# Ledger of designs, part 12: miniprotein binders against tRNA-specific 2-thiouridylase MnmA (mnmA)

Target 1, 344 residues: tRNA-specific 2-thiouridylase MnmA (mnmA), of Desulfotalea psychrophila (q6aiz6)
Amino acid sequence: MIKNITGIAMSGGVDSTATAILQKQKGPVLGFFMKLNQPDYETQRDRVSQIAQKLDIKLEIIDLTEEFQEYVLKYFSASYFKGLTPNPCIICNKEIKFGLFQQAILRQGVERIATGHYAQIHKTAAGYQLHKGVDPHKDQSYFLSRLSQEQLAHSIFPLGGMHKGAIYDLVEAHGFHDFRGTESQDVCFLEQDNVVDFLEQTAEFSASSGNIVMNDGKILGKHKGLHRYTVGQRRGLGISYPVPLYVINLDVKNNNVIVGENEQLFHKTMAISDIHWISQPEREDLLHASVHIRSTHKGAQASVILKENNRASVIFDEPQRAITPGQFATIYKDTQVLGSGVIL

## First folded at step 22 (miniprotein)

Design e4 (from e1 with L94F)
Fold by OpenDDE base, last read:
Structure e4 (fold): chain B 344 residues (1-344), chain A 99 residues (1-99)
Amino acid sequence: as target 1 above (344 residues)
Amino acid sequence: SEELEKKIEELMRLLYEILRELRKDYGSPRAVKQVAELIFELIRLIEKLKRTGDPEYLKELLEILKKILEILKELGIEELAKEIAEAIKEFREFLEKLK
């Protein structure tokens, strides 16, 4: 083991650059960049290379293109074709970024990898805890909710205790002035704007036209495949109605898009499966926790009824809008991430 | 319809009160889990009832309430058990009026 070397996950964004700067101040570092199925890979690689050069960091490129296809893109496509809305970022973090990528770095004798994620790791006698970043607008703990204890043990999040403004100040102090107004690419490698186009280019694509219907069975129009719609969607329905309509559910069995008014999107209950715990809950029966139903959700207080086979029933204190099958529900105790499951 | 809506709202408040009570340690995780799951099912049923307006769901509602009552008694949650018993009576009477 090469003692005291930290691997830096460099993406070319402000957060990874700040991470590189901060970690270099603490000791020796090695830079690593992932080659995946990025449409702009060459441009991104060149940018990362320039940053690494400016910081005097040796950069290594790790190609995980095939693994990304196998673990993330297949999951992504298969989910939509089942009428589910996936979260590829969570899967990518678990299987690729903190999975195969981290393992490749560790095999080189590096002890830990530092990333630009806004989250915190607390080491306790019972193990590693994952907590929210201190910046509520930049918290990325939701996307890390599937990490194992081993993955956490080999991770560093230097930005977890910082606000975004301080990050800009830091990188500017080191001569990086072009990051303001740019979005961080550190979490997701998929362009959301091209989801439909991506799906339709897959070899497995076989969309069938079906009906757009109300709950009473009234047909309002036709859809061009369920993969084009998600719960809560208003745009792209191609229907005329006196009041705003939203996708309420996808009926895969009948190949129907069910639409309704905004009020019909609110529910007090959901079921989750395939729960992975970062930290085991104190109780085996009933938890009171904050539950996030998507990455942009602020969290809602809920009763979580723990079931067999890593399942749970969730009762929210207040109705939640657009609970979406296939998305991840992340369970929090205060700032601590307990775990996450897939919404059914 | 207004009467039913009021009864349902009162029941919902009671169910959440039970959930809050179940946060206490009763030394019976199994029983707590069972009653909480029944409450989950009941809330979903109520949501369906509100959406569809089908009175047949009231029969199912009564059956779930009876099961909840039994478990609350087992746990020694006497006050809330009494309130559930009253709710059962009220909904039963309401169903009889609909015949």
Scores: ipSAE 0.867, ipTM 0.955, lowest interface PAE 0.5, mean pLDDT 93
Fold by OpenDDE base, fold request of step 23:
Structure e4 (fold): chain B 344 residues (1-344), chain A 99 residues (1-99)
Amino acid sequence: as target 1 above (344 residues)
Amino acid sequence: SEELEKKIEELMRLLYEILRELRKDYGSPRAVKQVAELIFELIRLIEKLKRTGDPEYLKELLEILKKILEILKELGIEELAKEIAEAIKEFREFLEKLK
């Protein structure tokens, strides 16, 4: 009999602390912390340990350092070297946090894991639905858009129905007064480091210099490798021009960075591949949905044309800025996450 | 040209109107997918045309519009089919003036 124990993913942040508090009020809990070879691992571990102790929660450390390297860091570096802009957080959630980490916890006889994510899971007759958190400024459903039904079945998001302000009030009521002003650690361990520096330290690093060009083929300068540039980038181009220029596209074939004016960043169409559906679309042909092209995107209404092999063509109602190959497009119906694909 | 820009804007409005119509259940998902994909291709083509100004894209535009017309007729979307037919006529006339 799987004991009615909830595993708590503890990170030392306010959200995971609030999650621990809320779940402990409901029943027995076990705390878990991931070791991922963080530069400040010892500091984080100590913080989590202190929180666990204060809450009288038994804490276990799960070492996933090698798995994180294999599933997340290799993906991250390989993507940039292909001229793609990855989203390591989505991969980390799929493969590590709700993957191997969840599995390790479940193997201990825990029924479900609770995390501090601002999203909601609705159990229906048709399966588990993923929905946006009620706090629009803290919604993290985008990052969870690759989770399977099985992963959702074993997950709890206690904060999904709460606003961030209420979370601070909750933890303060339980004697945690030091969280105000501390931003929850960015969801991605990799965002704290200079991406360029990280990439250049990889064993696979091989950058070739090429041209920075306009659409008409005019050469404006040289770049130091495509991995240093992403669509919509303005800084670090090293070019002088009478008007602001942005990276419009990366021409991997010719090893060119294509630059242009802001207006040239707007497009009405994109293609996506490797679609994962959390919830299968009701239609097999055409969807009208809100599509988010990055984690910070507010979503744009679009026609999604479903294609074979988990592909789709997307037509936005309004032009969208800086559609970036390698990023994830997440498809929503109202608050419901239908699924996500990789932007081509 | 200002004339071409106006025609393209009108066409774009029409294409989005078709997309809105395709949200209805026609019981023919294959046909809906086909016309929607053609619209996708056409919008991308229009974007290229605006960037390059190459008249060869206008020829391709006409071919796509003809295919859209055929599928709209198949679906029984008569009013929008008539509008597409008119657009084809207008763009043909425009191409003839460029020659």
Scores: ipSAE 0.866, ipTM 0.955, lowest interface PAE 0.5, mean pLDDT 92
Fold by OpenDDE base, last read:
Structure e4 (fold): chain B 344 residues (1-344), chain A 99 residues (1-99)
Amino acid sequence: as target 1 above (344 residues)
Amino acid sequence: SEELEKKIEELMRLLYEILRELRKDYGSPRAVKQVAELIFELIRLIEKLKRTGDPEYLKELLEILKKILEILKELGIEELAKEIAEAIKEFREFLEKLK
């Protein structure tokens, strides 16, 4: 092990650049760029190379194109075809970025990798805790909710204690002036692309037109495939009704899009499965916690009833809008990420 | 029914009071999980009832409340058990008025 070297996950964004700067001030670093067959790979590569050169960082490219397809893209497409709304970023972080990519970096003799994620890792006697970033608008802890203790042990988040404004000031002080106004959300490139277009290009795609229906079974129109619709969606329904209608549910069995009024989107309960715990709950029965039902959700207080086989029943204190099957529910105790599960 | 809506609202408040009480340590995780799960099921049932207006859901509601009552007694949560017992009586009387 080359002691004291930190691997830097460089993406060409402001966050990874700031991370590189901060970590270089602490000790020797090696830069790593991940190739995932992103559409703008060459442009990104060139940008990262320029940044690395300016910072005097040796850059290595790790190609995980095939692995990304296997672990992330297949999950993504298969989920939509099952009437689920996936979160590919959570899967990518677990399997690729902090999985295969981290492992490849560690094999180079590096002890830990630093990324530009807005989250915090606290080392305790009981293990590693994941906490929210201090910037509530930039907090990315939700996307890291599936990381193992081992993955956390080999990770550094230098930006977790900083606000976005301070990040811009930092990179500008080091001669990087072109980042202002660019939201470097490490948004999975899939979120920037037309999801529908991507799905329709997959080998598994089959046009499956069906009915748009009310809860009472009244047919209001036709849909062009369930993959085009998500819970809470209003646009693109192509129906006329006296009041605004939203996608309430996807009925995969009957190939129906179920629509209803806004009030029908609110629920006090949900079930979650495949729970991964970063930190084990203090109780084995009932938790009172803040639960985030999607990446943009601010969290809602809930009772979490722990069940066998990594399942839970969740009762919200207040009704929540557009609980979406396939999304991840992340369970927090204050700033601490306890774990996450898949919404059923 | 305005009467039914009021009864349901009162029941919902009671269920959340029970959930808050269950945050205390009763030394019986199994029993706590059981009653909490029943509350979960009951809330879902209430949501269906509100949506459909089907009186058959009221029968199911009563059965769940009876199970909740039993577990609350087991846990020694006497005051809330009394309130559940009263709710059972009220909903039973309501069902009899609907025949």
Scores: ipSAE 0.864, ipTM 0.955, lowest interface PAE 0.5, mean pLDDT 92
Fold by ESMFold2, fold request of step 23:
Structure e4 (fold): chain B 344 residues (1-344), chain A 99 residues (1-99)
Amino acid sequence: as target 1 above (344 residues)
Amino acid sequence: SEELEKKIEELMRLLYEILRELRKDYGSPRAVKQVAELIFELIRLIEKLKRTGDPEYLKELLEILKKILEILKELGIEELAKEIAEAIKEFREFLEKLK
């Protein structure tokens, strides 16, 4: 067991670099880098190695390529072919980054691992709480909403109380001048930019053609697979109509893309399943909380009706646009993440 | 249609008042969950009714209102129970008028 050693999750971006700098100021550290299905793995590995060398941090690479395929890519593909829109970053955090990666790091004899996430961990008498990061434009607490108490207990988020500008200033003060003016580089492999191309290159999965219909059953065209569409989408429909139309639902049973006007995207209700609680709610029947239906959602007040089998019915105080099955609904009380579930 | 829209708007206001009232401690988590879930189902029916105009959803809505009324009485939420009873009467009369 290496006494008082902190593990550092290093990825070659400004946030992980700042994390390494901050934690090294507090005591001895060991650096760790994940090998996944990164298309630019060699470049990223070389970059993280150079940063670790400059900071005099011993670096170990942990290869999780097979596990990433099994836990994240398989989930991602299966979801799209079932007409769902998944969130691979939430699953990657739960199963890979704070799961197998964290466990491998702990086996090296360190007790806790620091990552560059913009979120806060508060230890209380009742356990660990996850809170929003203080920078509202960088807050990543939504993506961490499935972490367990054990995973939080082994985690440190040094950037949670900081703003992004201070992060650039910090790394520049330590000789890293090339980060400012560039995009952040601390993302999972699965960007949604080329989702259709990725899915259609999957040899085991296929999709079937069907109709693009209005709610009243009027057929407006054909589609080449439900995986090509997401609720709220306007582009790529390939139909002519006097007013803009949006995907309002994916009807898996009938293999139809249902379209309508923007107003039809607004709903006051949703159902969620597979709820995980970081912090148990006070009551067993219902709670009133802020619910985020995707990472970029501003959050909306709702009544959350607790049901058996880790399910809930959600009634928003105000209608919400483009509630998307397969995404996660994250439940907040003020700044605290209570938990999350899968939107049905 | 315009009269129906006004009645639905008043019903929606009442349903949210009930949800707010259920935040209080009534000592029966089962009954609280049951009425809240019925409200959830009712709001979904209202959305279907607005989209389709199908009168069958009005009949189903009325059945759910009756179940809500019974549970509100069980919980002792008498004033809102009276409001639901009045809504039931108004929707029943409206449905008969449409025939």
Scores: ipSAE 0.854, ipTM 0.953, lowest interface PAE 0.5, mean pLDDT 89

Design e4 (from e1 with L94F)
Fold by ESMFold2, fold request of step 23:
Structure e4 (fold): chain B 344 residues (1-344), chain A 99 residues (1-99)
Amino acid sequence: as target 1 above (344 residues)
Amino acid sequence: SEELEKKIEELMRLLYEILRELRKDYGSPRAVKQVAELIFELIRLIEKLKRTGDPEYLKELLEILKKILEILKELGIEELAKEIAEAIKEFREFLEKLK
């Protein structure tokens, strides 16, 4: 048993370094770095090792390469087969960083794990709450909306109450002077472009060319596979038309990319499924909340109609642009993350 | 048409008034869910009507409005029920003009 030892998720960036500094000041720590299919693994490992050595932190490497590849193949392949645009960072946090990685750390007897996320965990009588980080430009709570109560109970987010400038000042005061300017935070490297390229080079993934069409069926060109296109996209279509056209829908059944004018991207409604609640809503019927349809979305007030089987119907107060099936709708009450669901 | 668009805009305002009213406690979560879901379906139907111009959607709109009216009365939301009843009359008259 490792009494009173805090695990530190170390990734070589300024945020994880600041986290390690802050937690080491509070008690004994053990550093952990995960090995995935990172293209720059050796460089990142060497950097993390140097930081851990400078801070006098013992570093353990958790090899998750096989498990990571399995998740990439299953999640992204299944999503694209259904014409959905997956969200790699939400899944990376839920299944990899706070899933496989956290579980491996806990199995070593470490009771809690600190990460450099800009979000806040509040323990209340009703359970653990997830809240936005105080720095609105760095807040990462959207990406953590799938975390379970158990995952939150084992987590510490020391940076959630801090602004990014204070983080740079902290690491500089401890001898780390080369972070300012370009940041190496622990954003999941499962970017959509990386996943698409990876899937195409595996023997298990297959995609067919097809047509780019208007709603009326007019063929404007050909596409190189539905997985290469996203709702709201304008560039990279390779078509000629008198006015700007945008991807409106991915039609899996007919293998068509459907395009249209910008106005066709605006909708007041969406349906979501597979809702996960971090915090149960007070009412069982209807709530009025801020809903974010992607990480960069400013949030929009909406009526959320709670349905059976973890589904909901969402009515926005104002039309929203480019609601994208497969992405996550994250539901907020003020600063609190209530939960999230998959956009249908 | 411009006449239809104005009627739809007035209806949309009314639907959002109903949604705001449903934030109050009416003691029937199932009835609140039902009317809110009907509003969700109606907004989607309106989008289809705008996209296609198909007057068959006006018939479906009237059917949904009648269901909303019944539930508003059940919940005791009388003033908004009266406004929905007036909207039903207006859309029924508009549909008769299209014959």
Scores: ipSAE 0.860, ipTM 0.955, lowest interface PAE 0.4, mean pLDDT 88
Fold by ESMFold2, last read:
Structure e4 (fold): chain B 344 residues (1-344), chain A 99 residues (1-99)
Amino acid sequence: as target 1 above (344 residues)
Amino acid sequence: SEELEKKIEELMRLLYEILRELRKDYGSPRAVKQVAELIFELIRLIEKLKRTGDPEYLKELLEILKKILEILKELGIEELAKEIAEAIKEFREFLEKLK
């Protein structure tokens, strides 16, 4: 009798399929799929079910629609009412995928849960470390920067040491020939370009119109609600001006979208709050580290000044474009994720 | 003006030199945090000065530089303290010239 069962987070794409194949080779598995407010839930469910059946994996659906509303949609709404640009995927990972979903799976008697994330978990004498995936173009460690030691302890990332090409080869060797050259189905729906429209409609909220202004107060047009605009944005402003203008700030107090030229987007400093450390820094005063200000940011060296109440002041070695309040700054030591905080 | 921009560029170089020096292990985490935070505030002030051109920010810059100087002396970082003292004199003279 074998009681060492591994849970598999299945989502219907090549990465989760490869994860399922790899883990089934090592022992008994159970498949699990989250029901959230996905815009294409029925299609995704049917695809996951077909893959699970082909792999002879028993599949359970865990309905977390209400919890998604409590943890992710409320966070989204509250952030936008404050003029902040939220990162729903980071919160969903922390509170839902590796939180309530993981807990529901563990309560069924499985020991650990495997997901198709491109990141690495290293166990050391001091605890669990989170590291970048080896494929630099697929690395997802940024989105996992809020995970706790307990969440990491129950997680397996089989793809973290692999490159995407090897993943396609693996699934093709096991009878899945339709993934290569198609759009990935493993991308979280919260990472897509239309997520603001989806979340606004799902949460059924709206915000007041206001002015689009320059720094000097000159009115150039009207905006459709602060939540529809992001620092660094050029398109969708609906204004006419001789040179390109970009959103440089969201002014909640006056309900204004402040615009300016590209040069006004560059700053050497930022403040962050609500820092979560996966791995505690060795110094209590000052670090010099690589800081990523969004998932697509290539990282920049910075002095990180540690302050009380999980805050920090950050001084970049070189100016950074479009530092966006409400997004997360993730702090790296080489490949290791030390932690992340909310950009102020 | 061109003179002010040159002085600001030299000051920025000094501030980053101080930040690099603070990577060394000093016996006072409190003092390290204080001077690093003052540098953070000063860099933000410099950005405001460049954006607005408002000379009132030069008065605030001088006050922050004096505090930085005091803490560098406390930490025993004497060579950089001397360079900050020289910067204070140069900005004070520049501010008097604008009167």
Scores: ipSAE 0.861, ipTM 0.955, lowest interface PAE 0.5, mean pLDDT 89
Fold by ESMFold2, last read:
Structure e4 (fold): chain B 344 residues (1-344), chain A 99 residues (1-99)
Amino acid sequence: as target 1 above (344 residues)
Amino acid sequence: SEELEKKIEELMRLLYEILRELRKDYGSPRAVKQVAELIFELIRLIEKLKRTGDPEYLKELLEILKKILEILKELGIEELAKEIAEAIKEFREFLEKLK
């Protein structure tokens, strides 16, 4: 009989380990580990290799170091140049993990790739749908909102129907006792100061100091470069003022960080661009949906006004705090991810 | 002023009523999109007016309201069109008092 081998994305954390265990129980598997510019690559490689050996899984390393560095330079520097706060995890999933990495695995004749994401893929007559994971505290569907139909068709998310506690129990039952009570090792290193510090070392990225100002232009201090600040930020401003102040806006034209009180962070409207639809909306003009403006956002009902060139204007039913240009607005209908766009 | 703030609050309620009404199928995606986008622009303008107090924004508000009125009539949304017409009259009278 023809054996259908499932690829396993292995990263050395509890979620990828549980994924490997579950998929090996269902049939033949091959493990794949992605080499990027990880500062701890040797340690991570050794850990993944040990896990694969213990599970009797053949492991292949896919070296994407050059492609990753070119991508990081292009996307992140372009975003920060425009005063935008990029979302590394959404873009890494779309372009690297389910892009370059998935493509490399498929070229070896593996047709399905399992990853440890907490989200659900539902196949329907109309195509593939992306849904929230059942564990509301671990749901990662927000970060997967850019995936294409083809990327979803090749993907398996075995953890989407499970809760985190069951995952720890599973790996411990298979001899892995070192995960519980430690920090997750499945966190994307692209979110940390590593990305910002890495970009500052390139010739293409140059940061200029400037002023920290109130809306009325009053100068309160100096900033270390717009790229080090994000809307809603309170800490790390290095200014003294009688009441708490937050970053309200990044003014690229004047090279100013604009600060203000918490009340100034609330807005009823936002514009989004570069919308990607996993599932097309039923209407071409207006929809009313739950919109998440970041991964930790509870979601807010909004009118989404569809415009040409994959743009939209969004009017929230209630004001939303710290709408951040460069982040992604993900549009949900109940548990289903419809798509996402870049906040302007 | 207190009078202006009250008129703005009343207008905001009306704008959201229009948005809720547009969830119905009116058979003209172009017109629905146009009036919803004008509401989007108007809400942003209201935020600028509240922040600055600049009466020039009040003149722009009136122009947007006139466009909203035209499209509501086109869509046959008569009750809300009447309420927008009353809002236009009230803001026009308020602007005249400022002169």
Scores: ipSAE 0.843, ipTM 0.951, lowest interface PAE 0.5, mean pLDDT 88
Fold by ESMFold2, last read:
Structure e4 (fold): chain B 344 residues (1-344), chain A 99 residues (1-99)
Amino acid sequence: as target 1 above (344 residues)
Amino acid sequence: SEELEKKIEELMRLLYEILRELRKDYGSPRAVKQVAELIFELIRLIEKLKRTGDPEYLKELLEILKKILEILKELGIEELAKEIAEAIKEFREFLEKLK
């Protein structure tokens, strides 16, 4: 059993490198790198190995390729083929990074694991709270909204109280000068955001052609599969029309892509299901909270009506653009993440 | 439909006033949840009415308003109950005007 050793999730980026530096200053560390279905795995593995060697950190590789396919890739593909837009990073965090990966690290006798997430964990008498990172441009709390109390208890987020500029300064002071200005991947298993190509290479791929229609049923063109489209999308429609058109809805029953003008993307209401609470609301009936409907959303005040079976009805104070079925709605009270649910 | 748009706008303001009032403690989570859910349903119905222009939705709107009124009275929210009662009267008169 390895006492007083902190596990470090190392991925080869600036944030994980800074995390390793900070934690090594506090005590002994052991590094861990996940093998998934990364398109750049060999390059990433080599970079992580070089970083670990430079920092004098023992590195272990944990192969979770099969589990990633079962828990994340199947979810991702199934969602698109049902006309939903999934959030694989939320599922990967819950099931893989803080799930199976964390469990594998704990089996080494390491009781805590540090990751380079921009979020804060606060321990209170009532339990663990998840809060936004202090850098509003880098905050990642949205993606962690499904973590359990046990997962939070074993987690450390050293970057949560820091700004990105300080992170670059830290790694540069330790001999890492190549990170400034580089960007991280949005989804770890996609090469250059080729969602359509990935989906069509899936072994069980099947899609049907259908129509691109207005709400009144007017046919404007054809599509090669609902999986090619997301609510709010304007580009790639391949149709001619006097004004800009956007995907308003994916009609699975009729196999239609429904398009309309920008104003048709705005709604005051949504329903959510499968709610997970990190922190239970104080009231059982109604709360007024900030709700984020995707990771890039600014957040909007809403009345959240709590229903049975982990469901809720949401009424926004102001209309929200492009509410997208399959994405997650994350519920905040000030800086605190209360939980999240799936948009219907 | 210009007259209808004005009445809908006034009703929407009233529904949000009710939602703000429900943030207070009324000692009945069941009743608070019920009236809030009726407001959710009504906002969705209003969107259908605005999109289609179909006056059949006005009858359904009136039934939901009556249920909201009953629960507001149960909760003792008398001033907003009076405003809902006035809205019911106005929509009923509008519907008769269309006949």
Scores: ipSAE 0.867, ipTM 0.956, lowest interface PAE 0.4, mean pLDDT 89

